# Designs tried in a protein design chat: VH-VL binders against Metalloproteinase inhibitor 4 (TIMP4). Part 4

Target 1, 195 residues: Metalloproteinase inhibitor 4 (TIMP4), of Bos taurus (Bovine) (o97563)
Amino acid sequence: CSCAPAHPQQHVCHSALAIRAKISSEKVVPASTDPADPQKMIRYEIKQIKMFKGFEKVNDIQYIYTPFDSSLCGVKLEANSQKRYLLTGQILSDGKVFVHLCNYIEPWENLSFLQRESLNHHYHLNCGCQITTCYAVPCTISAPNECLWTDWLLERKLYGYQAQHYVCMKHVDGSCSWYQGRLPLRKEFVDIIQP
Short names: E, the ipSAE of ESMFold2; O, the ipSAE of OpenDDE; V2, 0.75 times the mean of E and O plus 0.25 times the DockQ between their complexes.

## First folded at step 1 (VH-VL)

Design o02 (framework fv_solitomab_arm2)
Fold by ESMFold2-Fast, scan of step 1:
Structure o02 (fold): chain C 195 residues (1-195), chain A 120 residues (1-120), chain B 106 residues (1-106)
Amino acid sequence: as target 1 above (195 residues)
Amino acid sequence: DVQLVQSGAEVKKPGASVKVSCKASGYTFTDYYMHWVRQAPGQGLEWIGYINPSGGSTNYADSVKGRFTITTDKSTSTAYMELSSLRSEDTATYYCAREGYDILTGSDYWGQGTTVTVSS
Amino acid sequence: DIVLTQSPATLSLSPGERATLSCRASQSVSYMNWYQQKPGKAPKRWIYDASKRATGVPARFSGSGSGTDYSLTINSLEAEDAATYYCQQYSSYPLTFGGGTKVEIK
């Protein structure tokens, strides 16, 4: 399975759903009602902790579905544990929530303070910004609403410091630039609580 | 300066319904989840539900599920809780509380509380 | 549901003494918060994410713990610390609180 690089903001903007959840159980299920069809899916029963996106189509999600085979980009999630996940995905025509390896899937503990904040506050408002991955120099802005994503270029990582600590934010004039997401008052708060 | 201001005390008969308001100010109302927590006289705290004001998604504790509804009015930055089919064990002070700046950090600002007394 | 057991129910100590409040979870939790509540008032978030002090909380307060065992310590009690302290887990819904520990100053 091969996935095109996408910034966490792009994953949230392009997914139909974004939730925080624990995985209660897993079950292998048929991909279709035809008993001769050998294709399988994994159905995960989830405990939805919080929904960040998807309210217009679903409210409470009980199950998510993923391909059984890794070659079809199937996801392996840890069931019956204390692990919490950020899950992004699609809502299929029959109402099933579908998740695969190329979606943004992260243990909640791995998310930065800004990423957690941005799920509530910033990602939704800034989907009009274009995030462009830089693979080599030169890498230059081609439009005023563009932010250049350099984690691959500078760190050889899909999700480096920039992905974890910056949001591509739209300004009043319609231009976009990277924003670190912390006000002086909130930074004062953080400094008090982390000696 | 963040404030949550709740409506005044209510006295209701068993079987009636009650609606409590929580008016938010000093921040962007739709950016933070709003929780409701109740406390029976002399007892501890009980979480009863939340709403995401942006999308309207709610989650309710089983103890109140089927009788409890949380709503918002974005134009007035106000959250509401409504509890129907009131019983004596619903007598409590009800608090609204904003979810903290970072997710999972609990509730950073609380309303002053609304006392709901269910008596016959 | 995750059950939080707080002990002791009541602590009666003199100013300057050290207080340790315990919160034990029925299963492993990753996010534990503490609230201070004085009679007739709303709770105030006091410690969050197990060990971080909320804005304005004195340095004499500290939180620690992981998994199923968490504690709140007041290094040197002052009169204004008399209150009930509640732990709260934020690892899964429904969110749950402990029964509280009442700190009384002699």
Scores: ipSAE 0.000, ipTM 0.482, lowest interface PAE 13.7, mean pLDDT 84

Design o03 (framework fv_solitomab_arm2)
Fold by ESMFold2-Fast, scan of step 1:
Structure o03 (fold): chain C 195 residues (1-195), chain A 118 residues (1-118), chain B 106 residues (1-106)
Amino acid sequence: as target 1 above (195 residues)
Amino acid sequence: DVQLVQSGAEVKKPGASVKVSCKASGYTFTSYYMHWVRQAPGQGLEWIGYINPSGGYTNYADSVKGRFTITTDKSTSTAYMELSSLRSEDTATYYCARGWDYEAFDIWGQGTTVTVSS
Amino acid sequence: DIVLTQSPATLSLSPGERATLSCRASQSVSYMNWYQQKPGKAPKRWIYDTSNRATGVPARFSGSGSGTDYSLTINSLEAEDAATYYCQQWSSYPLTFGGGTKVEIK
């Protein structure tokens, strides 16, 4: 399995949904209705804690699906534990929620303060910004709404300091730049899916 | 191993000030808000304030506003609370606790007993 | 301020019995957290976000509820469950706790 690099902000912007969830159970299921097809999927039963994106398409997500094999980008999630995950993914035409290794999937405890805040307040508002990965120098902005992502260049990591502590934010004039934020805690928005 | 370790018990006279420390270890100090909760002897829990260590932003309960200050020292991963103009009603065990959103207060300090007596 | 009312104040039961602790909010909240506190000790996170057990919390504990009515249920009491349990809301500031329910094992 091989994935194109994408910043956490890009994952949220390009995914159909982003949720925080706990995994209740696991079941191996057929990938198709053809009994001769040997391909399998894993269906995880989830407890949805909070939705950050996807309100227009789904209210409560009971199950998510992923390929069985890691070579097919299947994700292994820990069931029956207190572990909470940030999950991003797609909603298929039949209503199934599909996640794989190339989506942004992280134990919630691994997320920085800014990433947790950005899921609620920043990422979705700044999807008009373009984040471009820098692999070598020189690396220069080609458009005013562009932020240069240098974790690979400076740390040889997919998710380094910049991915964890910066958001590419759009300014009033339409340009974008990196912002490391310092937002105070405010009253929570009451989500209609969480009474 | 994540833990919060608080300073020792304090005995103060009415009108004095008290300063309690809470040293964090085992995690990135700026990734969680630090809250303070107090408990009078034999009574329940009362939230009194928080600080966001990343930006230094604070919020205080009305019951302590004007007398209460929370600060941090990021170089030592330590949070402090200071309560001035102490009254007998401030006698309580004071806890620091980390928390954010739906995670609740997942790690608590052991508590610091503050006794205000004449 | 959101006021949380817990009932009963004290619950005395024998091992193996079922206990249900109630927490009512003065206005609708999005979720409820619960903490266990034993004498002389700091509170421990027990249930968070209404129904999620904290690490190490036995399966006999469950949380449920919505709106203004929430509960903590202990399916089959053990001696180690003797403690005071506090509910807590995080829907608005100031954060508030219930008055606590003391569970005593005979």
Scores: ipSAE 0.000, ipTM 0.453, lowest interface PAE 16.4, mean pLDDT 85

Design o04 (framework fv_solitomab_arm2)
Fold by ESMFold2-Fast, scan of step 1:
Structure o04 (fold): chain C 195 residues (1-195), chain A 120 residues (1-120), chain B 106 residues (1-106)
Amino acid sequence: as target 1 above (195 residues)
Amino acid sequence: DVQLVQSGAEVKKPGASVKVSCKASGYTFTSYYMHWVRQAPGQGLEWIGYINPSGGDTNYADSVKGRFTITTDKSTSTAYMELSSLRSEDTATYYCARDLYSGYELFDYWGQGTTVTVSS
Amino acid sequence: DIVLTQSPATLSLSPGERATLSCRASQSVSYMNWYQQKPGKAPKRWIYDASNRATGVPARFSGSGSGTDYSLTINSLEAEDAATYYCQQYSNWPLTFGGGTKVEIK
């Protein structure tokens, strides 16, 4: 399985949904009702804790589906665990929520403060920005709404410090740039950003 | 070739204001943040603040908040730092340095420095 | 603010000797640069992202480290290496610099 590199912001912007959930159980199911299709899927029963994106398409998610085989980009999640996941994914034509290895899937505890904050407040407002991966120098912007993503160049990682601690944010003049910090927040604002 | 050229030395009295400049050439001015770093005589380096010329965003060290203001003029590819309510402890050489959006090639080019002396 | 402590403050060595400069952070950092500054001149970026030499920096210079402990090594000192070297973290705002290590050639 091969995935095109994408920043967490791009994952949220390009996914149909983003949720925080626990996994209650798993079950192997047929991929389709077609008896000629031998492919299997794993159906995870989830406890949805919070939705960040997808309100227009689904109200309540009870199950998510992923390919059985890792070569088909199937993802393995811990069932009957206290682990909370950030899950991004697509909604299929029959209403099934589909998640695979190339989606942004991360234990919630591994997300930075800014990533948790950005899920609530920043990512959806800034989907008009373009994030471009830098693999070599020189690397310069080609449009004012472009942010250069340098984790590969600086750390040889898909998700390094920049992916964890920066948002590509659109300014009033239509340009975009990386946002790392914010003004110190009062206690009330911290509570709504760390769900 | 990338070049950052700063304005000449300044001598001011306590309480005065001064505006120092940093003119950029050889690259797209709005593609890089511009930072300011100072160095008191015989001392080390202290980060003062930055501006993103593309969006106008600024950030300042707590030691200078409310007294120093960083601005840009895109038409001349020039960054400015205005120091207000000058104190003797503001005596330093002030450097501009560029940054490719928060890290990559951070401070790969520096201006030659502008010495600001605050004396009675 | 993240405090960077450089040691020693001054290092006096003969040509051909190895110099090791230390930079320790008060908390873990992911990004560390080193700058060379000669008297009366602006600093020059020397090492970036802990271990990468800037363009034109001689191969005798190397940087290493992670977390809270970083070092700059000069394998065989030359007269032109006499300068003050500053470490600088850019993991957290505000950006902070170490106090510098002055390298003197006898």
Scores: ipSAE 0.000, ipTM 0.447, lowest interface PAE 16.9, mean pLDDT 83

Design o05 (framework fv_solitomab_arm2)
Fold by ESMFold2-Fast, scan of step 1:
Structure o05 (fold): chain C 195 residues (1-195), chain A 119 residues (1-119), chain B 106 residues (1-106)
Amino acid sequence: as target 1 above (195 residues)
Amino acid sequence: DVQLVQSGAEVKKPGASVKVSCKASGYTFTEYYMHWVRQAPGQGLEWIGYINPSGGSTNYADSVKGRFTITTDKSTSTAYMELSSLRSEDTATYYCARSYGDYWYFDLWGQGTTVTVSS
Amino acid sequence: DIVLTQSPATLSLSPGERATLSCRASQSVSYMNWYQQKPGKAPKRWIYDASNRATGVPARFSGSGSGTDYSLTINSLEAEDAATYYCQQRSDYPLTFGGGTKVEIK
């Protein structure tokens, strides 16, 4: 299985859904209704905790599907545990929710405060920004709406400091730049109710 | 003013159902999860469930699962809880409370609705 | 379920004294929230994520702790602080509260 690098923001922008869920159980199921098709999938029964994207297509998600084999980018999720996952994925034409290794899939506890905040407030509003991965120097901006993603270059990681702590934000003039959120902004927002 | 206003006290017989409303005002209803927390007389707080008004997703505590439903009406910014097959142990003050995203920190509470289950 | 045990159940002190309220979790939690509830009223948010004071909470209140052990401290008790204080974990479902500590002013 081989995946093109994509920033968490790109995953949310390019996925049909993004949810936080626990995995209740797993079951191996046929990939299609054709009895001759030997392909299998794993069906995970989930407890959906929160939806960040996908409201117009699905309301109640009971199951998610992934290929059985890791060579086909199947993902292994821990069932019947306290672990919560962020899951991004696609909604198939028959309504099935499909996830695989190339989607953004992360234990919730591993997400930074900014990533959690960005799932609620920033990522979906800034899908007009272009995030470009830097593999070597020189790496230069080619358009005003571009943010340069340097985790591969500087840390040799898919998700390094920049992916965890920055959002590519669009400004009023149409340009984009990296934004690192602050705790005081969150406090001001959640304190709106106190006079 | 940002507030949550709940419906009035209810007295029900065992086996009946009760429906309590919680009307939000002063904020964008769909930006916050709405939770229900109950408190039996002289006892502590018990979380019983939530709804995300934006997507309609719900989560219920096992103590009420199977007889508890939370719904919303986005046009009136109102959340509802319905508890069926009432038992004496359901006698409590029921609070609605909001939380921002998944922080699960209740920054605004309704005034409470007393539900009494008696024969 | 994560069980939260608060101690003492009741704390009776004079104005100006220091009060320390304990909350212990049956398993490690990342953060603990605290609520103040006065008789006949809904709870009010007080401390969130272990140590952050909610808007309007006096500086005499502080929260601390990590893992399984958390505490709420009132450095110099005032008459208006008489209330029951509940801790609450947000690490997993179901969300759970402690049994409460009632702070009384002599």
Scores: ipSAE 0.000, ipTM 0.462, lowest interface PAE 13.7, mean pLDDT 84

Design o06 (framework fv_solitomab_arm2)
Fold by ESMFold2-Fast, scan of step 1:
Structure o06 (fold): chain C 195 residues (1-195), chain A 120 residues (1-120), chain B 106 residues (1-106)
Amino acid sequence: as target 1 above (195 residues)
Amino acid sequence: DVQLVQSGAEVKKPGASVKVSCKASGYTFTSYYMHWVRQAPGQGLEWIGYINPSSGSTNYADSVKGRFTITTDKSTSTAYMELSSLRSEDTATYYCARETTVVTPYFDYWGQGTTVTVSS
Amino acid sequence: DIVLTQSPATLSLSPGERATLSCRASQSVSYMNWYQQKPGKAPKRWIYDASNRATGVPARFSGSGSGTDYSLTINSLEAEDAATYYCQQYSSWPYTFGGGTKVEIK
């Protein structure tokens, strides 16, 4: 299974739902009603704690579904524990909630203060911003609504300091820049880190 | 040969509690969810909750939440429901039902029902 | 909650007639199941996932539908078919049943 890299903000913007939940139990179920289909899924019963996105499309969510096989990007979640998860995912045409490895799935305790705050206030409002991953230097903006994401370049991590502590915020003029809660970053973020 | 056998009829006063059993046989008890559904006299079916016997995980309908508990005893392959603070509106036949997922989720086997009458 | 509306409430027909029972959901559902219940008896599995007959269900029964609109059809009604039929959604909690359609033989 291979995932295109996406910032937490992009995951929230591009997902049909985002929730905080505990996993009550798991059950292996058929992927389809065709008994000849060998594909299986895992159905997780959840205890939904809070919904951040999805209010128009689903009510309380009882189950989420994920592929059984890791090669099909199946997710393994701890059932019957106190662990709380942030889950992002899609709502299928039949109303099922589908999650997989390429969604943003994190133990709640691993989220920074700004990420928790951004789920309520910032991510959804700034989906007009473009986040572009930097893989090499030089890395410069190509559009005014662009924020450069440098976690891979600077830390060789998918979710490093920038993903955990910054939001790409849209300004009144339509331009975007990184925001750390109190101080806006310049668009040349890499230049600030490497004086 | 799957069977679900429920305990006998109960007559209770308002405010009392009732505990109904559902003994399963003919399959691996922990491999299937067990649901409870009730039916007031002359009325339709109302889902009231389920338990996963493997994990003990439960979910309850809002109409009974706070008064309703489902438990299991794996050694006897028995599911139990307990409803406290009984009201006249709880008078119903209570059914246990097994959820299958062999094809899709539905209730494939049902107990014979236990009539609970709440009267002053 | 997803509300299931069954119509008609009662259907009185003669043997050999075609019966069509409707079940409409207040929102789109993933799984719609049907159960047959005779007086004094527990419900019995009948149709699962809209159109699949449970083991032992006669071929004269068929289910159809998707999204919000589902139906159960009996091509040629027999005396043994007199019962109340309940639709049931298994898409989201709480799992809900329709009010039932009572099929009576004249």
Scores: ipSAE 0.000, ipTM 0.438, lowest interface PAE 19.4, mean pLDDT 84

Design s02 (framework fv_sotevtamab; at its last look DockQ between E and O 0.03; V2 from the best seeds 0.00; counts 0 for: pae O 10.5 > 2, placed apart)
Fold by OpenDDE, look of step 5:
Structure s02 (fold): chain C 195 residues (1-195), chain A 120 residues (1-120), chain B 112 residues (1-112)
Amino acid sequence: as target 1 above (195 residues)
Amino acid sequence: QVQLVQSGAEVKKPGATVKISCKVSGYTFTDYYMHWVQQAPGKGLEWMGRIDPEDGETKYDPKFQGRVTITADTSTDTAYMELSSLRSEDTAVYYCATGRYSSSWYFDYWGQGTLVTVSS
Amino acid sequence: DIVMTQSPDSLAVSLGERATINCKSSQSVLYSSNNKNYLAWYQQKPGQPPKLLIYWASTRESGVPDRFSGSGSGTDFTLTISSLQAEDVAVYYCQQYYSYPTFGQGTKLEQL
């Protein structure tokens, strides 16, 4: 399994849901109702703590699904623990919540202060910005609404300084730029999607 | 209708701890931040901190960091503010406050206030 | 922290006259992404908690009389009472919520 590096903001913007949750239990289940289908899934029972995104599609999530096989980007989570995770993922056509290794999944304690705040206040509000991953030099913006993400280029790790401490914010004029700290404290995203 | 009802006035000695409560009704307790605001006699308003009752996550003003503890009991829809190592300058009316919107960084609902007097 | 400074500290206005209170923030409370000013105004009478009057700098809270209005953007804001009524005698506070909440020092409005 290989994933293209993406800024946490991109992960949130491109995901159907984002939640903070504990993992209660795990169970291996068939991928389909067809007994001839050998594919397996891991079903995690979760305790949802907070929902940051997905209110319009689902309320309380009880189960999340991931491929059993790591070659298919299956995710291994610690069940029956007090460990909290940030989970991002998609909602399948049958209503099941699906997560895999290419989703933004992190222990909650690993998130920076800005990342935690941005889940509520900033990421979704700025999905109109394009965050471009820099893989090599030269790396330049092609439009004013782009931010260049250089963590991979400069640090050769998935989530570096920009991922942890910056938000790509859209200005009134449509341009975008990186902001660090001192961001507005609001729940614009929640205010929009709450019934 | 939304109501925030606080506990009664307190008289404490310096160095003591005070804990005041704020019971809410008329809305879903866990949907909004609960804030606490301090107002010394004849003075302005100072934000102390807030809690997300849904998960217990708190934020505090640095001025009160280390002495203030905000908690929430979702079974009783009650928020608490505990202030330790009390000083004379902590004499003030303390308010719980929340907003009708999820942002809740401005406050359209207030408790009636709780007077805490710190004197030797 | 964003420092809020009100002016004047106190003023006396005759009934039926206009009252103007200013509030300045040490940095802009205008959010560039949504073009909203994270600024609120409150009225407080003795023995009572503050009462919300205005939010988003210019949006009047429900039940607040039309004579109250908020204006301004960025760092400079104004609360205006177009025609002072006796019940308007109170202390008024501005508050930013762009960052962690901070309040102005208050303006005492008295009847002349």
Scores: ipSAE 0.006, ipTM 0.546, lowest interface PAE 10.5, mean pLDDT 89
Fold by ESMFold2-Fast, scan of step 1:
Structure s02 (fold): chain C 195 residues (1-195), chain A 120 residues (1-120), chain B 112 residues (1-112)
Amino acid sequence: as target 1 above (195 residues)
Amino acid sequence: QVQLVQSGAEVKKPGATVKISCKVSGYTFTDYYMHWVQQAPGKGLEWMGRIDPEDGETKYDPKFQGRVTITADTSTDTAYMELSSLRSEDTAVYYCATGRYSSSWYFDYWGQGTLVTVSS
Amino acid sequence: DIVMTQSPDSLAVSLGERATINCKSSQSVLYSSNNKNYLAWYQQKPGQPPKLLIYWASTRESGVPDRFSGSGSGTDFTLTISSLQAEDVAVYYCQQYYSYPTFGQGTKLEQL
């Protein structure tokens, strides 16, 4: 299993579903009704606490599905615990919710205050912004709506300080820049970090 | 042991505001929605709204929108429901309730209820 | 919003006899993707808050006697008490949670 890196904001923008939930139980199920298909999935029974993004009509869902094997990007979640998860994923054509290791899946307590606030108010309003991962210098914007994501460059982490404490926000003029809440970081500050 | 304990009965004049509390114990207050439900004397149950105590986000039934305000104090594990511009039709028992099991939207725990009487 | 209608408004049943209460929703509360009906039943005695009896139309809450059962799907649901006991005298409410919660008007169950 390998995943393209994506910022939490990109996960929310590109996922069909984003919820906060607890995991009640798990069950191994066949991947299809075809008896010749040996693939398995795990079906988790969940307690959905909140829906940040998802179904328009139904208030909550009871099941999510993930591949059985980690090599197929299957996710292992702790059942029958007090742990809350942020789960993002896809809604399949039959309405089933499918999650895998490359989705944004985090224990809720690992999320910063700004990330929690952004799930409610900021991420979905700013999906017009582009977030570009910086792996090396030079790293420069190619469009005015672009924010440069430097966690990998500076911390060698998928989710470092920037992912945890900044959101890429659209300005009145259509440009985007990093916002920390009270203290916005403009694009020009990325240039200061150069080697 | 999960308990939702509400404040005592209130008698108010028309046009007044009432604020009732619901103190929780036996679970993590920020993990579940807190709902408020109105029951007029001899009448059925009416959902008023809910709060997510984690972030203070509220949703209200349109019937109460503009008159009801639900808040939460995480330092005291207490939810509040404030109803303004009281009318005689607001005379009712008010319940806080939470759904902790397989859905957030049916209610396995309820407060004991608070009677609010609106009379002139 | 989804309107819930119960029938009858009141019902008198002798001890040991079966009681049946009906609940109809103005639109389906069955979600086909998980095959669940978003319907609950509550019991309320005078001076007390409602007590959850049934959720997902037919799943009995822990501690609720097995004489209580729920059935139905889509728009038509029933709560059955197979053998009425004196402590079952109460008002019963159905509630949908497919959308924002709405309750039926209640059915008063009395001992004949």
Scores: ipSAE 0.654, ipTM 0.837, lowest interface PAE 1.6, mean pLDDT 89
Fold by ESMFold2, look of step 5:
Structure s02 (fold): chain C 195 residues (1-195), chain A 120 residues (1-120), chain B 112 residues (1-112)
Amino acid sequence: as target 1 above (195 residues)
Amino acid sequence: QVQLVQSGAEVKKPGATVKISCKVSGYTFTDYYMHWVQQAPGKGLEWMGRIDPEDGETKYDPKFQGRVTITADTSTDTAYMELSSLRSEDTAVYYCATGRYSSSWYFDYWGQGTLVTVSS
Amino acid sequence: DIVMTQSPDSLAVSLGERATINCKSSQSVLYSSNNKNYLAWYQQKPGQPPKLLIYWASTRESGVPDRFSGSGSGTDFTLTISSLQAEDVAVYYCQQYYSYPTFGQGTKLEQL
């Protein structure tokens, strides 16, 4: 299982849905109705607490599906637990909600305050912005609507300070920049990003 | 044994503001949305908006956007609906409602209703 | 928004006879993943809040008499009262909860 890195905002923008839920039970099920297909999935029964994105498709979700095998990007979630999860995923052509390891899936307790606020108010409204991952120097914006994601470059973490505390915000002129409420982007990141 | 208890009837002048309370007992207040529904005399039911009591996030029907404010106080397990710039057509019974099941959007529990009369 | 349209706007039915109320949504409220219709029916008597009768289109709420039944799928739904009782005189509403809730305009059921 190999995933292209994406900022939490990108995950929300690219996903059909984003929800907060508990996992009530799990069951291993066939991946298809074809008896020759040996593939299996895990069907998680969930208690949806809140939907942040996806109301235009469905208001409430009963089940989510993931590959049984982790080599096929299956994700293991704690069933029959009070643990709350942020789940992002897709709605398949048959209506099944599908999640995998490459989606943004986190225990709710691991999210920062800004991330929780952004799930409600910011991520989905700013999908016109481009977020570009910086792996090495030089790393320079190539368009006004671009924010440079530098957590890996500067902190050697996929989900570092920018992932946890910043939104790439679209302005009225169509440009984008990192936003952390009323505070500007930290000077050390701005100087590196904006040569 | 879920109970939603609303504040009493109100008489208001046009242009005034009304704030109705809805006190909850019998379930965990922060687990489910609290909704508000308007019913004008001889009219049907119209959804006004709702709040997630856990974080205070609200959504409103555009018909009421800009005049309605829904809040929640988790220390008292009480939701509030405030309607400003009252007009005579706002004379109605106002209900708080919740769903105790996973849908949270069909309503198996309703408050008793609060009559708001707007008269000059 | 999903528009809910009920028919008729009113009807009168003799005690012991069948009453039928129709509800049509402007788009499907059936979700194929769980095969459930996101539709509810409410009864409202004068001076009372609405009372949930039916959810998931056909599941009766606890304490609702079995003379009440819901049927239909997708965009077309029906509430049936198989043998009208005097206490069934009320206004009936359908409501979708596939998305932000919207209600039908109501159907007034009267005793003929």
Scores: ipSAE 0.027, ipTM 0.603, lowest interface PAE 7.0, mean pLDDT 86
ESMFold2, look of step 2: ipSAE 0.019; ipTM 0.602
ESMFold2 (binder alone), look of step 2: mean pLDDT 92; pTM 0.940
OpenDDE, look of step 2: ipSAE 0.000; ipTM 0.525
ESMFold2 (binder alone), look of step 5: mean pLDDT 92; pTM 0.938

